# Ledger of designs, part 6: VH-VL binders against Probable ribose-5-phosphate isomerase 4, chloroplastic (RPI4)

Target 1, 266 residues: Probable ribose-5-phosphate isomerase 4, chloroplastic (RPI4), of Arabidopsis thaliana (Mouse-ear cress) (q9fi13)
Amino acid sequence: ASLSPEVSPLLRAAHHTVDNYVKSGMIIGLGSGEASDFAIRYLGQQLGSGSLHNVVGVPMSARSASEAAKYGIPLEYYRDGVQIDFAFHDADAVEENTLIAVIGRRRSSQEDDYILKQKSIVKVADEAVFMIKEEQYKAGLEGSIPVLVQSLNWLAIAEEIDDLYLGDAEVWRRASVENEGPLGGDFPIVTSDGHNILDVIFTTPIRSLADLATSLDKIDGVVDHGLIIKTRCTVVIAEETVVRSVTLQTSALEGGVRTYGQTLQK

## First folded at step 1 (VH-VL)

Design D7 (framework fv_polzastobart)
Fold by ESMFold2-Fast, scan of step 1:
Structure D7 (fold): chain C 266 residues (1-266), chain A 125 residues (1-125), chain B 107 residues (1-107)
Amino acid sequence: as target 1 above (266 residues)
Amino acid sequence: QITLKESGPTLVKPTQTLTLTCTFSGFSLSTSGVGVSWIRQPPGKALEWLASIYWDDDKYNNPSLKSRLTVTKDTSKNQVVLTMTNMDPVDTATYYCARIGEYDFWSGYDAFDIWGQGTLVTVSS
Amino acid sequence: DIQMTQSPSSLSTSVGDRVTITCRASQGISNYLAWYQQKPGKAPKLLIYAASTLQSGVASRFSGSGSGTDFTFTISSLQPEDVATYFCQQYNSYPLTFGQGTKLEIK
């Protein structure tokens, strides 16, 4: 006899997400993480029972592709011009009010191409949902913001980031999680595109993730980062016994400048 | 100087929960790149990694024992705590805590650079 | 999980001899390998990390080499204080895994 498993609050968030956002006929970006695994399983069950039909998944990771195949979800792989109607994903944290998500923090599994592929699929999708636990949703976030950088000049890039956030963050080059052959001299993690990951670890509360993203984007040699700014975004928050959702109302300004709309609390 | 020391019961009955505390000095778990791990060694046997916890509260548990293991930290007390449920005589071992060295900005090398003295935990009725 | 296999399980040799211990990983681990020395009744001590980098304060007679799956640990001239069990450990991926150990004794 085995011990009874504990029920995850993310299970409810995942089911809520599929029930409320996935419609027959959609092409769905399949996220990676605990909540995404639950969502993929549930989506597969809905397709198998006929409650949903004509749904195709676009996986964001090897993990999501494997889970989708396991539960019978038809797959198409991401390529130029793919239309994605909806995407769901886990997040390491989400900034309150702006709904800017942090992804790609250190994990025990291999993360090659993780940040770029996930961001590309989420950005291309017409609408996205992040599924998180209550403690991951707050203002004044601290901790690691992963930054993908060109490998040849990574040190100069790291020094520039360190100068920008002196006293607020420490910059460390992420060590490799897994290697796939007899390759010597590969001390840092190297993505399949040949980039390194810098963990920019904020020890003081980040006042604005939007300002941080803008600052990082201006640095020559920064390829991308773990901050996702999504115009059509909902966060599904798993509380102990209930699920709540927060939807971002946004507007675009002339020249590509964005502001975040707010719902008046009445 | 950097030191780590394990503390907790030396005798545990089968089915009980083991709680071990690692108390350290000379470094802080608020320092980026630093972690503390738990490793055990049954008498005359090889070393077995159990769990790690890092400065950012990132946690890893050995999958073979994951359902039984919990690792937590109290940064203000310079302590890391390991909890292991449903102890069995085969869990009799010397339990060590060890520091994962400061993440080297240049290389990212993680190795157990400083070890506690170890505490022998015997599981018997 | 990555399995680490050490050879030999034990060896006995004379003071001044060159000692070689090998460690093989079941899959590629690049250079994410450490070597530890454990004297009887004591905690392990880190000697080498990154397959070939000597830990600060460790005697220069100890060295490591290798990458990928095959690794070697060498003591260039055995001293009496080197009697110990030596372990390799990969830190390329979780779970972290150790070799079974090599017990080194003097004739």
Scores: ipSAE 0.000, ipTM 0.382, lowest interface PAE 21.0, mean pLDDT 82

Design D8 (framework fv_polzastobart)
Fold by ESMFold2-Fast, scan of step 1:
Structure D8 (fold): chain C 266 residues (1-266), chain A 125 residues (1-125), chain B 107 residues (1-107)
Amino acid sequence: as target 1 above (266 residues)
Amino acid sequence: QITLKESGPTLVKPTQTLTLTCTFSGFSLSTSGVGVSWIRQPPGKALEWLASIYWNDDKYNNPSLKSRLTVTKDTSKNQVVLTMTNMDPVDTATYYCAHRKVYSGYDLGYYFDYWGQGTLVTVSS
Amino acid sequence: DIQMTQSPSSLSTSVGDRVTITCRASQGISNYLAWYQQKPGKAPKLLIYAASTLQSGVASRFSGSGSGTDFTFTISSLQPEDVATYFCQQYNSYPLTFGQGTKLEIK
C-alpha cells in the first residue's frame, strides 16, 4: 500500500489517449497539464521501445517542451503553416454535449499561461483530445473564464466585461503571487505576447459557452479567451476505475454525441 | 446533403395563431454549434429574422415581435416548430427556415448557409 | 438595432460589366457581414461570409471587402444568371438584420 504506486485516473486517461489516437508518422500537439505529462512520458516510452516511430511533438508550453525533451520526443516548434495531425491537452472544464473546453485557469503551481499558443495548436490540429477528470465534465459551468486583453486600457476593458455580466461574474486582473522583482509590490502577469489576463469568475451557471465566446470576441481590446471550440474533438474522461470517451459528431448521418467506455485491466 | 422544408397552413385568419414546422435532413440539432432559424420576407420587401433555436435549447426571438413568438425543437424527429400568435394581414410573408452553424474551430458565424424553399402564408379573412 | 443600408436600391447594367453594391452599418460590426443572392421565386443563397470569404461552390467572380461600417460586394464580370436581388446581413449582434436589398437587372 505504502510502497505501491498510486495509479492516477488521469494516468489511465493519458495511456488510453496515446494508445487509441497516436500513430507512427504523426506530428502531435503536446498539451500542458498533469494528464499531458503522463501522455508525454508514455509516448516517449513507446518511441524508445519501437512501438511507435517517426513521431514529432509540437509543444504548447515550456512545461510540455521540457517533459518531451526529458523523455526523448523529437520537437518541432509551432509556426504559421505547420501541419499537425493530432493534439492532446488537459482542460479545466468541458461543457457537456458541446465539448467546448475551458483552459488557462490559474494554478498554484505557477503553470505557464500560453493561451494563444495552446489554442492555435489545437485549432490547426486535424483532431484533438481533451483529457479530464469526471468532475470537470458538466453542464451549467461556473468559475473562471480567462480572457486575454490588451495591456493598454485593460481597466476600461475589464469595466466593460463587468458591466456586461453584472450579477453573473466578477472580473479580476490576474497577478503573480510569488514575485520578487526589483520594484517590489504587486503587479500583473503579462503573457509572452504582452497581454494581461482577466479572470472572469462566473458565480451563476453559464448557459452557453458558445454564446459567451461570441460576446467576448466582440469586445474591443479582447485578444482571446480560454474557450476552445473544436469541431473534431473527443473528451477522454477519467473515472475512478475506468475511462470513458465522448466524441463530438459533426455529421447527422452518424447521429449525436457518442459515449464509449473502457475498463483498464490491472 | 443539408436540406430543410417548411410546412403548415398557407391561409390564416386575423387574430389566429400560426404554426409552422421545419423538417430537415443532413444534420442533427444534437450537434454542438448547430441551430435552426426562422426568417420571413413580405412580398417585394426585405428579409426579417424572427427566431433561432440551438443545439443546447437556447432560444432567441426578435424583440420587435414581442411575446408573439415561440420556437421549439424535436431533435429525434429532426423538426423545429415556430408558433406566432395574433396574426395580422401585415404578417403576410414567405416564411423560411434555415440552417446555422455557430462555429468552425475559432470561426464563429451566425449566417445562414442552407435555406428551405419557403412557404407563403397569407393572412386574410 | 443595427440598421443596414444598401446602395443602390436597384441597378441595370450589361453582361460583362463590373458590378459594385455597397452596404453600410449604423454601428461597427467588424467583419461580421454576409451577402446573399435571391433569384425570383427562390430562397436566398449564401455567397460570402466574414465580409470577404467566398462560400464553397460559389463562382470566383463574386467578391466582398470592407470592415467596420462600410462594405462592398463586387461581381467582376456580370453573367446573365447573376440577375437577382442581393442582400447584406450583419451578425455582430441580435437582432440579426438585413439590408433592404439591391435589385440587379440586365439592360
Scores: ipSAE 0.000, ipTM 0.385, lowest interface PAE 18.3, mean pLDDT 82

Design D9 (framework fv_polzastobart)
Fold by ESMFold2-Fast, scan of step 1:
Structure D9 (fold): chain C 266 residues (1-266), chain A 124 residues (1-124), chain B 107 residues (1-107)
Amino acid sequence: as target 1 above (266 residues)
Amino acid sequence: QITLKESGPTLVKPTQTLTLTCTFSGFSLSTSGVGVSWIRQPPGKALEWLASIYWNDDKYNNPSLKSRLTVTKDTSKNQVVLTMTNMDPVDTATYYCAHSTLPMAYRGSWFDPWGQGTLVTVSS
Amino acid sequence: DIQMTQSPSSLSTSVGDRVTITCRASQGISNYLAWYQQKPGKAPKLLIYAASTLQSGVASRFSGSGSGTDFTFTISSLQPEDVATYFCQQYNSYPLTFGQGTKLEIK
């Protein structure tokens, strides 16, 4: 069943994000997911009322483009050299303290096939916000890390990844959901760029997403992955009755990365 | 419903080449993760995997028999063909072809369903 | 090659009994193990894959467990139609290999 915006745990997170980060005149990366849908709808309402003006959206998915069009947000599609002032997005999970986000986990929708576009828009934005539920923010994350690989030698790449995480993860090539049958095997998803997606499913807690990203990046034939490392980001965490935010900062003088959090009460 | 059926000679003389055809229905060998494998069983003995061919034309042959084995597919005819050279009386066995599922992992496959099998006797 | 050893080679027991068959791999194979049932004169039938996942349509009295090198196949309450030879198969690495089989009979 469809949920009213009033009952969603992500509605307040979305409104908080728009209220605090979107300014008139901005070019905004429009994320994909439940919280992003609420943010797009709310942004459209602010433009319609005149509370915001001269805002253009850059959609990360067909879903975000459709929502933006429905609520009257002017669109510009991503291309090299586009300046993006701010981006918001849903994340499947976020590592506590580092604020490294996981995106692109398998869903009933096909939005998780746009991993490269989503990462590009988030990374080129001056600042980004990930909107998540409380249970998605933790240390020792488990579950799928999507990895984009060259199709011609996907099996050898999968073998290398499996060997590297032996005992910690299972490696599966992602198949299309719509043609899932009793045979157990279906044709693979092939991205618009011609790549396969490997789901690297961790069954033990991942100690460091940063180390995982570095290890995956070293493998020949790995094109990219669902881990986003963004220096200027905030995670807006939807709790039952409140919204909490955690912001990551890099200290050049200290040579380190700092995080701090705050809770926004009703 | 998936079905497979083996066909070919039931009697082969020593040194001759055996050619077996597996004709299938209910699936396509263009479907990712799907293959067809050949397994044999000498009378009263254990199962022995011989060869596999997958949707992407990847082929695997048992190393102990590799020089003697060739496996090919014709996706348009829904057929997989096994050839085995230099037959010997010890090659007397029931030969099965089976639908093979590679569960999107890089490892091997399990087999379900199997054809009914065809007994091949090698004698002079 | 990965060698698969089943124990026991044969077993005779009564209807209603709990039956346990073990399979040991010469090298670690994670959970890449399948179990097959073969009745006399018939082709084998898949019962279990991924060490513990029951194939669709297979009776719930059949179960599998284990990982790495040591695996167990169990029939919780033996029925007359369960008389067959049972084989384990590893699919961790090529060549794919089967156990020698366990012949199950009723006394």
Scores: ipSAE 0.000, ipTM 0.421, lowest interface PAE 15.1, mean pLDDT 85

Design F1 (framework fv_bepranemab)
Fold by ESMFold2-Fast, scan of step 1:
Structure F1 (fold): chain C 266 residues (1-266), chain A 120 residues (1-120), chain B 112 residues (1-112)
Amino acid sequence: as target 1 above (266 residues)
Amino acid sequence: EVQLQESGPGLVKPSETLSLTCTVSGGSISSYYIAWIRQPPGKGLEWMGTIYYSGSTNYNTAVQSRVTISVDTSKNQFSLKLSSVTAADTAVYYCARGLPFGYSYGFDYWGQGTMVTVSS
Amino acid sequence: DIVMTQTPLSLSVTPGQPASISCRSSQSLLHSDGKTYLEWYLQKPGQSPQLLIYEVSNRFSGVPDRFSGSGSGTDFTLKISRVEAEDVGVYYCMQSIQLPLTFGQGTKLEIK
């Protein structure tokens, strides 16, 4: 009932995730972010203590690979055909009820700019968990949606997106130098595949992330975006003193999807 | 609120076994270490040992042959047994909760301490 | 075992004045992960120890910004920018890079 955080709330979410979803023998997608760092450290400790064995990590970023190596987690790098039993990841935001996640928003450290790798690993995994803070879980999300675009026509693509969301979003080309302005100056971030990143910054509530994903997918020159639609997923929400989990499930009787949530006391 | 509370006999005779219990309430023991740390009257802090909630233990080599720490997760209780006690074991005994931050423990919550006197 | 040595063993400070406590380890506390595993604890008279600082310079939640930690390798310092009456007690540094966990002998802070 006290306000004093024990540590980051994401520490509890990370430990809950490892405790409930990781089993010996699994191949695990290792996410990138603060909660994923905690989960990787804890997983390494469980392997070192003998509480878990025969776990292999598939890192989604240089950050997660480095963290896993520090804590003794055996690594296998992602390639076509790798079976991934489970993946955990941070998310910048998650839409309430649909559990569609936003990833890849700009951070002060530029440790992980490869949205496609993260998204591919999460989508390939049999089941995924997103670990987030409570303020990141809501309907009517605002803020940046990263969009990967072909570099040759990036300006035309940016103008098309700007026109589509006129009055609702600002379109900025992500720069390697902080605060470079909407066009990213002369120092744009270029992904390993030669693409640019556009930050589509919504200043009004996004009504539907599913509709947004569909609209972005229709634009010529859009390679991908930071929206993840995952049918077998759980969101582990770190509240001040408790952890809440919300799972997306399909109802066999009603032919629809439903959200199931639990609050776990600490 | 998270509370840790030690309980023990207060007085133990030389050569006997000291048994202490630490009860955790208002918070989770899952994914935490519990350490036993003692303080002889007028002296500094000495780490005795640490247990992870899974049952894995580490002991100070100075007392390793005499110390056993155990956990009962169903009761949220941790126990310390120290055999063959002498006057040198007279101290206030604390339990403390530690975080598994790599090598950091960050003992964030401590019990109030229980005084143990070893005397005939 | 890593030996932790604190200086001074005691100091008396007028309220509002700064205080500085040093801690020296017999071996480097820097780990290959880039972190340095040194913590500071305060034990007020008649009370249990409480965490002030972890990993050299990170204030624990609720610790006033009057407290700051610094240092690297084997030499560490805890500073209180303006000592208040509630800061009285014994300060301990602790290393956790190597078992057994070891504490300094303590520094007693008193008010003049």
Scores: ipSAE 0.000, ipTM 0.383, lowest interface PAE 20.5, mean pLDDT 84

Design F10 (framework fv_bepranemab)
Fold by ESMFold2-Fast, scan of step 1:
Structure F10 (fold): chain C 266 residues (1-266), chain A 123 residues (1-123), chain B 112 residues (1-112)
Amino acid sequence: as target 1 above (266 residues)
Amino acid sequence: EVQLQESGPGLVKPSETLSLTCTVSGGSISSYYIAWIRQPPGKGLEWMGTIYYSGSTNYNTAVQSRVTISVDTSKNQFSLKLSSVTAADTAVYYCARTGKLWFGELPYYFDYWGQGTMVTVSS
Amino acid sequence: DIVMTQTPLSLSVTPGQPASISCRSSQSLLHSDGKTYLEWYLQKPGQSPQLLIYEVSNRFSGVPDRFSGSGSGTDFTLKISRVEAEDVGVYYCMQSIQLPLTFGQGTKLEIK
């Protein structure tokens, strides 16, 4: 059987992340997505072999919980006040220089949406890593920004968002089914917290994710959104031949972003 | 095209440390795992452990207290050290490469094997 | 640990006739990703093992089409449609779903 093997860059990013950030004794936020699945499997193997010990996982989704259980990672229920030493997660995109992450975009292979839990766990963790592909790291991001809204007034909230970004974005309520059923209607996705998700799809480059987050937070009835502002974070970028790490510098004196590269050797 | 070749001492005394080297040529070590598998005379195969080119390791619990696998990326070489050897460690030792990583895949099948090196533990 | 059990321990086959080897695992090899992590290897006399089949039924590059794998869950079969002299050796199944990686005890194929 002949296959054209294509190396998954996210697998290298996941292994790099576990190798460099996970230590025995840690409580770890377990992200959701392709790179997180690789990281969970690898972490489970490290625990099974004894290379790591006394590690507990806090899953960000049912998907990550199932993967962790499959690979023998002990699980802890997330609750207010839990200490999380480190978290890894996939991101749909990351804004260059600010390292603000976008999460929660709709994927056909990801049926579970836990935006609030994912965001809370990442923000509570002492440090976080986002694992992304090179093309997901840039300035002037376009595409969907998911926004969680109160279900009772979702239409009025959608209209307010539409007015605010007139000419720059389309606003759609996320449906639970790919096609309309025999009844001729869409069923909205309702999160575990009882909220609807609006996909705010930017067709022009977003100038500033920080400004966007601030604007969305001011809208009455917006519960949260898929933008994560994390003060202690690193983005692990999987490129064709290297894994590159970008860490946010929060010092006012030094400012800026510190970049590290690791070249794959032959 | 890709070749793996083991080298070792052939004979090791009980209680000493066994050191083996695997050299990879004609192929990439990037994005692959290298495993050590042994086979006692007339018996089956036993996985000892695996290393990713970054240096991250997994060991069989049966030998984990005695085994260390390492990589020297500058020489494309992988090493296995097994401490406190006994007659039970007499075996042919193989190094093997896992399949190339694919999008959405993590292959643990061993696509290429070295020729093996015989290690006898005897006084 | 997952225990892999092969039957028979040995078999003798007339050249050109089919051969069948079974492998049973102590637990399911089906992963949540939908794949089943079961491989078959051949070790010819005096040689290193070589990969024949991965993920139950996929032939490795260069492996003749007379080799085929099948099965699911805990029961797997390797079939050789027409045994040739070069097929002599010991066949091993392996599971790769869980550490430690484990092999069956081996099945020796001989020519009558």
Scores: ipSAE 0.000, ipTM 0.388, lowest interface PAE 19.9, mean pLDDT 82

Design F2 (framework fv_bepranemab)
Fold by ESMFold2-Fast, scan of step 1:
Structure F2 (fold): chain C 266 residues (1-266), chain A 121 residues (1-121), chain B 112 residues (1-112)
Amino acid sequence: as target 1 above (266 residues)
Amino acid sequence: EVQLQESGPGLVKPSETLSLTCTVSGGSISSYYIAWIRQPPGKGLEWMGTIYYSGSTNYNTAVQSRVTISVDTSKNQFSLKLSSVTAADTAVYYCARDRPFAWYSGYFDYWGQGTMVTVSS
Amino acid sequence: DIVMTQTPLSLSVTPGQPASISCRSSQSLLHSDGKTYLEWYLQKPGQSPQLLIYEVSNRFSGVPDRFSGSGSGTDFTLKISRVEAEDVGVYYCMQSIQLPLTFGQGTKLEIK
């Protein structure tokens, strides 16, 4: 039998992630996004049915906290020293082979900009899974890389980034209203910590996200960015009828990538 | 096999705009970086600029105010326009495929045959 | 801008003998990624330039093993172990670590 046309590819990816990575007794980092919403709902259903027990969620956003509460998942709030066994999250894009993820791009339905908290929880977890669509997994990624910057010197920081990537990227200060100018007008988004967000929009393929992360980290006044480098991670790629998983295999001085495909059945 | 072919008028008058086209065959230009390099008679090579198939450009500052590189994906073509030409712009113009590292150029693996441009009245 | 300086500007070699061309950069071509962004090109008479060597010492596909590149930092060398008639032309080094991309002046190789 064929799969229902109403089954979303991200729903299949979310169910696959929970079924294969979540075990009773775990403390789970709860990501933010469409696939994370599906995963949270499904996790709540598994707890309600008794298929899973003694699972506690650590939410990465107000969205994930609200979703978890709605479906009956007990919560533990993030703080220094919290042990997280596993985390799942959406990503805007993932670089092929390195599995470096991009998060924090502006979306039409974006509810929050908690880049720092999301990144911290993912990095602290023992293992992480990114759930993405096939078109988000590729070499030579283009598009926005969000960069969190100190507000006092934001223009000087933007000019330094623009100079480094002249002809390869455009730098825009993210605005809270659509009548933005080249610098985001008079209405920039300000994070809870008082920082601005620069969208560094690459119009040529980024050859190495690792080198980009290193370059951005060297700039005085850059607080953080939307690139996540995670040693123990898997990317669950949602295709129309199959779920493909890619896992980093690392040993001492060398690492590798293994892939496999799976057809979901009802 | 990937091939690059330059074309354009061989003679341009001083103060006019030089227009050249590079046509790519043997593959899709999706993901191509194309550079323009020129060589005045009896002299060395000078990089003019590079474009990615999406339209993003980097130019040599020596010619930045006069140069424009563009792409037409429907025709598999890249174009170079150089305004306000003088006798110093007389050169063979090449297009070449760039294999960059990150935002830096890596190397030019395939070159067109070049097209001679003479600037004279 | 990074300035690339080649020596000699011309040399004549008896067939079968070795040839050596030097290239110096005004700044180090070593990137923080551990790679050195130095390439060598050959332009045969009446032809377009062709890539010989990239990242200091890597031969491009189809380039004979008699060509070898070496060097580090700011000082680089291209060697031809036994020159053949088909090697006649102008050799250029190029740095690709920093925009604008810059070439050396060229070294003309002739057969005696």
Scores: ipSAE 0.000, ipTM 0.383, lowest interface PAE 19.4, mean pLDDT 82

Design F3 (framework fv_bepranemab)
Fold by ESMFold2-Fast, scan of step 1:
Structure F3 (fold): chain C 266 residues (1-266), chain A 122 residues (1-122), chain B 112 residues (1-112)
Amino acid sequence: as target 1 above (266 residues)
Amino acid sequence: EVQLQESGPGLVKPSETLSLTCTVSGGSISSYYIAWIRQPPGKGLEWMGTIYYSGSTNYNTAVQSRVTISVDTSKNQFSLKLSSVTAADTAVYYCAREYYDSSGYHDAFDIWGQGTMVTVSS
Amino acid sequence: DIVMTQTPLSLSVTPGQPASISCRSSQSLLHSDGKTYLEWYLQKPGQSPQLLIYEVSNRFSGVPDRFSGSGSGTDFTLKISRVEAEDVGVYYCMQSIQLPLTFGQGTKLEIK
């Protein structure tokens, strides 16, 4: 029998994130995904051992709430006005240099209703970390960008998006049957707020996630999307033998214009 | 191959502190979760607690006030201390490693020590 | 705490015949990630427990295919299609969905 000596690169990324960003007294946004599961377990153990104290979690999904409860993390549920000191989350992908994150791609239909909550918690947090694998950090991202739309005119909205990205993307309404995905299902996912999810599946590289976000925001009937623009964030990248961090930095003003750069850490 | 081996005093007096050691051989502990699980004679298994090699712990609430698990990475050793023992603490004590593969940890125990018998008697 | 209840507590089987052991949990072991956190262990006389099955139905490396696990929610079954002499021992189910980790009381398998 053969056993892998390394658990997962995401385990190292998760522990790095907790060790470097979580401090006693903080209110922490608890993300969803493989790396977040590791981070939640580790955070719970740090609280249990007394290495950290007076930390409260705000879960981004039912999954993160269940993991936090399993490992003894005190919870406070999201509401308007909650102050969040720090949040960690898995991302489906992150655009190189801009650190714009993609979330909400279909992995489990149980998580479909949480795109707005995840995005809100990350954006209100004073600082955020996305934990990803090396292959998820690149320029020219392809694949699904989830778009939350008003249900009454979803078809017209889908046609408008399709027209904008002819030859570059396919637009599908996400189905409630997970194994058939958005590609073959007759029954749509309806969020708790009564919205549908469109998967805008890019088959060619997306040149700019910022431009894509701006374009989607201008469409009447688009409620939100899976693109997160966060000015104070770090991406913790799980590589085979090391954890690499990339952080957005504000640069000096040039003629009254602020520019953002990044700092690479080993 | 990786092996775990418990060692302890065999006999402990009521009210004293029980100290057990689990020694790991054949591999590095740098990614291990190690649990302590006990079994009273003729009875079932009871989880006592788990430690990650960095020192982070989870304890069963039933024994939380009396139990401490620690790690000495320089010796590849894990230790369990249980204070204020009574006859109810008489058991075989096992250390066990949580099963892991490239996808993560499975909360299942794939490698167990042979167990060390502890009798609490005056 | 989640309570794990096994039935029967003891069974005797003629070699070559099948055996079935049930395990019930006081609450669902299904996690929101879609996995069900139930494991089976065998403790042979005078030996440490050994892992047989994890996540309901996955046989651990080296475990013979005559062992199979099934179930969902709160009801689980370990089945041995053809019992052999080396299968004698006490079988335990365990839940790992919630701390504290808890075991069933055990089922003793004996040969007639």
Scores: ipSAE 0.006, ipTM 0.556, lowest interface PAE 9.2, mean pLDDT 85

